VHH binders against DNA primase DnaG (dnaG). Designs and how they scored, part 32

Target 1, 371 residues: DNA primase DnaG (dnaG), of Nanoarchaeum equitans (q74mb1)
Amino acid sequence: MAKFAPVQYKYIIKAEFEIDGIVDREDIIGAIFGQTEGLLGMELDLRELQKQGKLGRIEVEYKRVGNKTIGTITIPTSLKAVETSLIAAAIETVDRVGPAKARFRVKEIVDVRSSKREYIRNRAKELFVQLLSKTAPDIEELRRELEEAYYSKQLIEYGEEKLPAGPLVEKSDEIILVEGRADVVNLVKHGILNVLGMNGINIPKSVVELSKRKKVTLFIDGDRGGELVLRNLLAAGADIDYVAVAPPGREVEELTNKEILKALKSKIPLEQYIKNLRISINNDENKEKYKELLSKVFDTKKAIVFDEQFNIIDEKPLEEIDKLPSAYGIAIDKILDNETYAKIKGKYQLILALDSNVNAQERVITLKDIQ
Key: E = the ipSAE of ESMFold2; O = the ipSAE of ESMFold2 at other seeds; V2 = 0.75 times the mean of E and O plus 0.25 times the DockQ between their complexes.

## First folded at step 15 (VHH; framework vhh_lunsekimig_d3)

Design K3 (from G6 with M34L S50A; at its last look DockQ between E and O 0.66; V2 from the best seeds 0.65)
Fold by ESMFold2, look of step 15:
Structure K3 (fold): chain B 371 residues (1-371), chain A 122 residues (1-122)
Amino acid sequence: as target 1 above (371 residues)
Amino acid sequence: EVQLVESGGGVVQPGGSLRLSCAASGFTFSSYYLYWYRQAAGIERELIAAITRSGETYYVDSVKGRFTISRDNSENTMYLQMNSLRAEDTGLYYCAAKSYTYGKNPQLYEYWGQGTLVTVSS
């Protein structure tokens, strides 16, 4: 076994080497640091990790066989499996020790914690093979890919729709409901295991049924797209108890651990969230643009479609509303009723109307909303 | 500018001794691994002895126990003490110094002398 420092290490990297010459012990260690410098970025720089106590002292044992130096190194690490695997792979790129050609091969990565030892060792071998053939320019991008692959295996399938879920969805009295698979992966990555994802805008039957039996917190992105998800859930009959919202402009799938915990701690009852939506419309930075568009369509018997910058794309009489292209939004010179909604359903994210008699899936802003 | 110069070669009888020297100019030995190579007639140049920066040594089997490599970094000189010389030790003896720098500009530095002739004849 590898040597242990007082700090608790999680893994021990064991590698073998063959060097085509005699070399000093210090040059073996120097080559490992020198030839890996810059390969893994500053976050995983071996010298910095050692200063931080996250890498232990590199121990070297060797013997001389003719004009060769053959031996082993051991490196204790307190890093997670992904980072440990990356460091192990970087060590295999070392091809010189002093002036001599060298070959390093990782023999094994030993899990100091007995549980999961065999899984981690086997998985590290698989990821190592994949890493050798990868042409990724950025180590941070590669780190994200490895984490996604690892945590995707922790997900279960829920219901007949085979929805992405954390392993505790069925056991927990409360669930966190998110829009899609990427959100589920991120929450599971950060230890939130009672999470259930959906197939985007389509509300699965299994979600509606589960919501009637468990407390549900809907965790939505910080943009206004989350309002659509909520409306669709309510229209389908789901029983939503709380709403948690990602920071403005942020998506749930990209949040850090601190941001996730803060958002979940700051969840509010559904009724309060709906009340806040009315208040936020009054303070919306685009409120004057909504007023302008509604004013332009008022008393014209027309509909106007517009892009995300609120530029008008097309305009047609109301009787031709079904001929308008899909776009970010539409403004209409009438009360939104079932007949009109049937013609525009699913084509827009935002509907501006004089008033509404319809509980639309899309966000609807009326004259009374923009007082 | 940069130079390795061997000296101490000559003609010696079997069983005799010679001491070869290799002096460096234009660079210092302290960061270098040092080597003696031998080239006999009709044979490719072979490594016969090496010494690391810290003084650890290697010898090919045919010279082990008879030859001693040493270095004097303060004099920028390496030596090969050759005892109990044999006819098969005849050849040109070359001094070499090698160093490798790591980092953003990795480079192998490799310098060779021109050789000094050792002839062992009865």
Scores: ipSAE 0.631, ipTM 0.892, lowest interface PAE 1.6, mean pLDDT 84
Fold by ESMFold2 at other seeds, look of step 15:
Structure K3 (fold): chain B 371 residues (1-371), chain A 122 residues (1-122)
Amino acid sequence: as target 1 above (371 residues)
Amino acid sequence: EVQLVESGGGVVQPGGSLRLSCAASGFTFSSYYLYWYRQAAGIERELIAAITRSGETYYVDSVKGRFTISRDNSENTMYLQMNSLRAEDTGLYYCAAKSYTYGKNPQLYEYWGQGTLVTVSS
């Protein structure tokens, strides 16, 4: 049912008519041209405007009801709003079609761009309602199913393994690598078109080969499941440049647009992610040792540096913290602030502090982190 | 001189048929919408059939399916084939031709015949 004017037209005049008799279609059109001739001068003569391409073809739809002809006309125009309104008003002066009396009334003048947007909005609602008439009441699940079907059609197959991919994976210098098809669909839905998925635990050879010639960001879920995928990728020889992590407790396939963009903007180099992972494992094993070191430095106004076996290497007053040697870790009797962090940045893998006001690159363990 | 002349009227039994004709002189039918009207005793003249320039037709419900309007522009003649006639079809039948011109001097041209009598009686 939806009809759109050609892209070059700006407005569509829609008018209704009632004619007291049966008439031929061509006489309806002829009356419009004939009874407006000369009313608005040569510049707005409808026949001349049509020759110039400024007025489109007049379309007529009607039905016969007894001895009457009732219907509508549509007239596309590329004229400005004022001129279009003048023509619309002139059409209302048409009072005869052939030998029959007639009445014309302009119903509306439609802006072509707003009409196209409105059609898309209304038709999408109709199609969605049609699907709901056959399904359960979970609107969120239904929305996900509709989006999956729509965006799955936009995916391409990559490599001999036929991996799910966004349409720009081959042409982009950078790709975003995700675990599976559902992740690819969600990223494509949100406009990330240079995305490539894998087949679960098996590392495709096409992924390894692609990683050696393109910059790759691995985008993983916000839990520990991504560690296994990363290890398998590295064992297969893949060249991963960055890691992006979904928010805690969230999976990539369920993220909103804001969460996706935030995670990708906050990506970190692979080597930094691996360092953070190693420190996290050590924290689990050594929580009591961290507690012991923090308690030893507490209320002393000192900093203590220690090795990987948690042996104390050196200690100095906080005023001399910059004089401490580099080591595996440092414990400080202070809240980690920007001033203090500037003095110790890059010297340690692990920082134990009372609290932190700093977004440090190194792993920071505070009193809150010790159970 | 412009004239419309009806012919073919007469007396016929119920269920019978008549063919009316309307011949024009002095103008061409091709530019005109053509009509048959009927006037029964004691009532106003009513439109019963119409035919456009392109041949599209209209019939009032009381004659639909029984009457057929047609035109032959080459002979400047219009016809009304009346079948299954009823007593209520009795009356004076008129042909009419109408055309409208636009432009600087807009004008409705409207011509009427004098009528031909149709009587349906047993």
Scores: ipSAE 0.657, ipTM 0.900, lowest interface PAE 1.4, mean pLDDT 83
ESMFold2 (binder alone), look of step 15: mean pLDDT 85; pTM 0.831

Design K4 (from G6 with G55D; at its last look DockQ between E and O 0.79; V2 from the best seeds 0.70)
Fold by ESMFold2, look of step 15:
Structure K4 (fold): chain B 371 residues (1-371), chain A 122 residues (1-122)
Amino acid sequence: as target 1 above (371 residues)
Amino acid sequence: EVQLVESGGGVVQPGGSLRLSCAASGFTFSSYYMYWYRQAAGIERELIASITRSDETYYVDSVKGRFTISRDNSENTMYLQMNSLRAEDTGLYYCAAKSYTYGKNPQLYEYWGQGTLVTVSS
């Protein structure tokens, strides 16, 4: 075969085994592949990873002691720490080699570049216990749990409120402001270290003070929920310079590296963001349909539910609003208040009302928005 | 139909030799690990020798150096050459074949013969 560049490995999984019988070397390797097949999903299937060059050659060393085969395996990997740890945990589930019962135990995960990476080995042991306590856990949930635990140790506390922050928040001229701890962890994971989180919707005094002396980009989810945070920040006197928005339907805490970088590169000045919100309502192709539905309920003391084609499904007096079916949208002849919202929350994607005193998670269009 | 048929047992004097055969049919012989077990009167069945698909062998200490296990995949037959026989070797000798499959329905396939009697007496 022609010369090719070596794959650069990041980690080496070292595991030991004890097998209750004399077995062929090929069956030791075959059991590792065979008993982990499908266990971690297709992206972490060991056979596929080896085909992709992300796993190296599995090396097996063993000796025979009576009717037992005892030894070690070594698996080089170019995968990240989290994926390597999941694969290592899966190997410990191997309990047969050929016809013989077997026990596998991961001894360590070695960082090829430095012993400073032994944190990853210890973390894999902790999460392995959690995996064994479940029958069929969601692999993406486990990945997020491992990553959150690892990166949360790299956060600092900022201000008297002890806000979650990346390590460079105090030294940077520019700050990325996000809603909560999970968002901070995700950004730090992807190398964004000048990030500051808030404790929910309540605006910390430290955030307001920081905003007056540093350039602040507010990074919000791709739905309408981010508007409440922005309004509360502005009402508290915070000086927000830019807004970055996650892709539609996406939350900041779940974004990939590419999505984060794209959103931050596409940030816009606050003034332009506010202008775009107003233009978006006026350019909605369904604006006339919203007007028609609001006109039909106006001064009737009724609520009307409608489908995605804006056909009326049902209507009832406002006092019976809780009896209306779930649908695409609802139009009501009143101001949307907390009492009314409690009765319809989660049943609709679009709410048309005369006005709103509630920051609903659904899209709300009021009469003033349409006029 | 799967069958394992032992043969070659009999009566032999101490120090003598016997060759046991285990003829297999109804399965892919070369895919199985093969085993000889021995059961003496009043004692549970014990593994005395095994041979892997690649001809790697195991012997219990009491027979090591005296017994030789082998297989002929072209004849679908396993053998046990027993030399320097002792009275303690008296018993019923069983042939076994084992294989394990992985997947959605993981399964141990295990087949046994009916045994062949070996009697070592003066």
Scores: ipSAE 0.672, ipTM 0.909, lowest interface PAE 1.4, mean pLDDT 84
Fold by ESMFold2 at other seeds, look of step 15:
Structure K4 (fold): chain B 371 residues (1-371), chain A 122 residues (1-122)
Amino acid sequence: as target 1 above (371 residues)
Amino acid sequence: EVQLVESGGGVVQPGGSLRLSCAASGFTFSSYYMYWYRQAAGIERELIASITRSDETYYVDSVKGRFTISRDNSENTMYLQMNSLRAEDTGLYYCAAKSYTYGKNPQLYEYWGQGTLVTVSS
């Protein structure tokens, strides 16, 4: 496309302008930077992007027709389609060059690597999403909304639960299992097409059935919530082969391409992941609090409930365990069995017990786990 | 205090010459686009010449080749050299200065002089 464009550009923004007066070239360029400043946030600030090499030299060509200046600008960019479309839209808001009134209109965004028809298709999808989200206050949220809308149309529905999935989930003999729709969209955005989400349903029947037929890698967030998802899948009878984990404190839905590929390359067998979980419990700074609470209930025939600071909220005999309030956690003077679990299921995030015979949904810590 | 003061007007024979000056004060002269307008009796004020900050010029067709606009940033003064004057050049000549600032509070600054009379008569 652009014969003078630097190597590595993905798109070229081409816009036309009409200015009601004779102006200096420097003021055309200055108006573009000056009137777009602050519109798209610091991440997409045009001066910053040019400094980073993500925005090329703005080329301006014009002629004078009477008391008017008429011309074109071209702006090469190495940014993705979404960011390029936002910048192009911002340029159309420029309405003055120096003291003269001006009108800017983007004529096209050229994909350097693909045909003009494919560029028009991609641009039209993004403009449509932008029309739906004109009032978004944060550029990061706007960027996420545009990506969600754009890539959502490439998803299929799987099973009777209508689970979000990438287009290759049925044809692949292995799948990447993620928690929700936003995770599926992010992976599809980065070329991972054999992905299946659980759509906020705790453990869909279709997921369990699929896991028995295909090789499954569970890709979970880097926080404690990801461990809960795995435990629930195992309790439901799902056949998980590998686990991939997002970086600490990161969610799968927010990962970059490099982070996704690194996590998937670093997937480990389920058995190894479970072993690592037990090591992690031993390094937990709250380990002594778990010991203290278990010691307090030991040989008392009671259960105690506690808050996130491990302050005791209430206690009752084991026979009245169903009368205890919901709280952050519960410690019990017995082995956690199915009868006891049925009485406390869903009321706590953490269960401390002498031992466990159940596949509990919640995090369970036993005396064996803390020794 | 911002001011633009035109001078150099007067009575001239057809074919004669005049040089108008516009002395500016109270603002950064080199940052402004400068303009000459004229107003003939019973007619609206019209732009006849302009000069940008970098000395790019515009002239309306009726004065091209006869009038020359220039600026001297060291003297904060704009000029209009008028040659081969014609009766239809008679009118009140105004100096104007315009600048636009971008940023958080975008604003157009626009200043006008009081005008200097040019009369071309036999």
Scores: ipSAE 0.671, ipTM 0.908, lowest interface PAE 1.4, mean pLDDT 84
ESMFold2 (binder alone), look of step 15: mean pLDDT 85; pTM 0.828

Design K5 (from G6 with T101R L108E; at its last read DockQ between E and O 0.70; V2 from the best seeds 0.69)
Fold by ESMFold2, fold request of step 22:
Structure K5 (fold): chain B 371 residues (1-371), chain A 122 residues (1-122)
Amino acid sequence: as target 1 above (371 residues)
Amino acid sequence: EVQLVESGGGVVQPGGSLRLSCAASGFTFSSYYMYWYRQAAGIERELIASITRSGETYYVDSVKGRFTISRDNSENTMYLQMNSLRAEDTGLYYCAAKSYRYGKNPQEYEYWGQGTLVTVSS
């Protein structure tokens, strides 16, 4: 029996080539694999895709004209349009077959099951994005841009602000609220259809109104920016029921299906989230107090713990940070890293540090926040 | 050390035959495309025949039907059988071996012999 699971092909890539020499058929196929290897990452590696049954056999037809080999290739694929377009574009980068110079050009990508007009429109957008690149593009960045262009047609507009939303926002009793359009696209891509975006740091009135009628889970990035988004929503009067947080250092727009599902499954009620991440409804009135405390520890190699009135309770060298008592807050003369956070996690409600490499559960204020 | 050594050249009358050999060493012969080039006095070196790794051949029009390129991968040797020789076939005959490596560090590989002289004269 075949090793591959049965798959239904969705697209056929058709490309033309001209080779400045007489070459073997096997070298034409080998050049395609060899020059695209590592170009699109392991997920879109042509050999891997063929082993998975997602890429069909490459068929080659050619004729010889003098010292040239000219012809066509066809490649069936069961991949989505975005991935198929990336592969087709990668084939156009093939410039050698054996020792001979070559030129490949994609003539068309045939959509086996949908209208050819819709396919041409999507391909034109994707080719246009690639043509605007002036540098060696990050493959993950390229994938994100192409996916945004492709999945954007599956979004609806919500409210006066024309907010990006999944198609089930109006019908669902529960919604997932995210910061921006890229987050919405990523969630819709992974089948989360009751999602609504806020266009960044602006708090749309339509979001506030919707939050009073539906259960809302706020899904925020795994950094301190998420705390600011939540604070602004609460100050605007939004009724947030749950909070889900992306893994440390990750943004919602870049999460995998597994990470999205895990974060949503691990959501917690707003009140519990606030207990560990105290948030003022107003702008922070204690900014000067934070500055004073941070300036006291700066370049001292010490940590200071303080109460709600910002009175210093205890002070010790950084080496003894684990020996400091629990209190309202702590200020440290270093960048908050995983090792240090492990020693102080859960002991304080507020952490003042020079900078942070950690997405702490507690509120973290750094020098950048104070300036 | 890579070496390509041509042999079999000499003086021959019009209508005669010669068989050129190109003995290769220092590289994996079966992985290379092989070529014969010809250089007449005052003219740039020109490709006259080629043979792929699998034995597919190309000839320029001026030698097609008269010359036969072949290779023996077990002997690491390429041949050029030259029949019905003409005065205009006179020149220095070079063999060349070419390959290309794809990947992170793409590289061209191109090796040349020193040439063997063929003189066609009455």
Scores: ipSAE 0.705, ipTM 0.916, lowest interface PAE 1.2, mean pLDDT 84
Fold by ESMFold2 at other seeds, fold request of step 22:
Structure K5 (fold): chain B 371 residues (1-371), chain A 122 residues (1-122)
Amino acid sequence: as target 1 above (371 residues)
Amino acid sequence: EVQLVESGGGVVQPGGSLRLSCAASGFTFSSYYMYWYRQAAGIERELIASITRSGETYYVDSVKGRFTISRDNSENTMYLQMNSLRAEDTGLYYCAAKSYRYGKNPQEYEYWGQGTLVTVSS
C-alpha cells in the first residue's frame, strides 16, 4: 500500500550535495526525509507526498573524492510551482547525512514553460528563512504570500494610470473589471486573464474609456462596498454590461476557482441587477420609515437624527449638522457630498439623503433607492 | 553504559601483520558508522579508515591497499587487518562510533575507545 505515482510529473528538482565523509545511499535519502519532517506541515510532508504519488522516487548519483561524497539528487513532483519551490528550499536546509556534515544546493527546477522559475525559488528561500526564525506567519499564510508574489509578476500595466491587468485585457473583446490589484492577482492565479483592476483609483479615466469599447462584466464583492463601486462607475459614465457578485460576505480577492467560475457564470445584465437591487430595498421592513423620514426633511434645509426605533432625537439646520449628537441614523435635506460626509463620518450607522456623491463607509439610502 | 574496547595491538616487525578488534556494547551497533583513527607521538589524531552501516569503506592514501576495515554486526565488532606494516604505522589506534538523530532536537552521538598501541620496530 501507498505505492502510487502520477503518470506525468510537472517539475523536477535537481540539487547538488557535498558530504564530508563516505555515506550509504539510503542515508542520503533518509536525511532528506528526516531533516524536512515537520518543516512544511502535513500537506507538504515528503513521505506523505510520496505515499500520495505526488512526489516521485528520489534518485541519487554520487562519486567519492577522497573522504567526501559528492553528487546530485533528482526529485520528480506533480505539485504546482509554489509547492515545488518550498520543497526545494527545504532541501537546502539539509546539513547532515548520517554523522557527516553536508551541504545541499538546488541547481535547478525544470519547468521550461515558466520564465518565473528562478524568481519564485529565490522568493521562497527568503520567506522560508522568516518561517524558521518564527517571525513569519504559519506555513499556510506563507504559501498565500508566495502565490501572490508569483502571480503579481505576471500582471501587466494598463493605461496612463498604470492599472493592474491580466495579460489578455487589451486583446480580448470582453473584460472583467474588478476593484483592486489583489482581485486581479486572484483571477489571474485561476486562469482568468482578461481582467482589469482600478488599483485604488476612484473611477480611472482609462476604465471609463475602455468600457465604451469593450463588453464589461463588473465583478464585485458581496457587500455594500461593491454596490458603491458600481454606482460610482455609472455616475462617471462607464458602460457596464454585466454584474457578477461574490457570495455574500466574501471578497473577490479571496475566492476559490469554483467560486469565481460560479459567480461569473451567474452574471446578470446590469439592468436586471439594478432592478433586483431596487426590489431588495423595497422589501426592507423599514422602507416606509425611510420614506417618512426623508419626507420630513425634504425642502426644509434641515437634518434630523433618529434612534433604532426611528424616533426623532434631534433636529437642526444643515449649517449646524456637526452639532447633532451621534445616533442610529441621520436624514439630511441635501445631496451627500464629501464636505457634508466629513462632518458626520462615524457618528451614524444609517444615512438618509436626497442623493449621494461619495463612497461612505456607512449605509446610505437615497430617494432613488426607495422607489 | 556505552563501551568500545580495542584489542590486538602489540609489537611487530616491519612487513608484519596485526589484526585489531573493536568490541562494542551499550548501543545498536548496526546503526552506527565506524571509524579507526591513529595517533603517532607528537601528532594530532587522524582518521585512517571508516566503514558505513552497510559496509562501504574509506581509507587514507597512506594505508590503502595494506589495511582492511570490516564489521560483523552479529558480533557487534569492527576489525582492522593491517598488513605490510611500516615504521610510520606506529601509534595508538582508536575506534570510534558515530550517528546522528534528526528532528526538532537534533543530536550527535559519538563514542570513542581507549586505544590500543601498535609498535612497528626491529
Scores: ipSAE 0.708, ipTM 0.918, lowest interface PAE 1.1, mean pLDDT 83
ESMFold2, look of step 15: ipSAE 0.697; ipTM 0.914
ESMFold2 (binder alone), look of step 15: mean pLDDT 82; pTM 0.814
ESMFold2 at other seeds, look of step 15: ipSAE 0.703; ipTM 0.916
ESMFold2, look of step 17: ipSAE 0.681; ipTM 0.909
ESMFold2 (binder alone), look of step 17: mean pLDDT 82; pTM 0.816
ESMFold2 at other seeds, look of step 17: ipSAE 0.688; ipTM 0.913
ESMFold2, look of step 21: ipSAE 0.695; ipTM 0.916
ESMFold2 (binder alone), look of step 21: mean pLDDT 83; pTM 0.825
ESMFold2 at other seeds, look of step 21: ipSAE 0.664; ipTM 0.906
ESMFold2, fold request of step 22: ipSAE 0.688, 0.686; ipTM 0.913, 0.911
ESMFold2 (binder alone), fold request of step 22: mean pLDDT 84, 84, 83; pTM 0.825, 0.827, 0.820
ESMFold2 at other seeds, fold request of step 22: ipSAE 0.694, 0.696; ipTM 0.915, 0.917
ESMFold2, last read: ipSAE 0.675, 0.656, 0.687; ipTM 0.908, 0.906, 0.913
ESMFold2 (binder alone), last read: mean pLDDT 82, 83, 84; pTM 0.816, 0.821, 0.825
ESMFold2 at other seeds, last read: ipSAE 0.684, 0.695, 0.680; ipTM 0.911, 0.914, 0.910

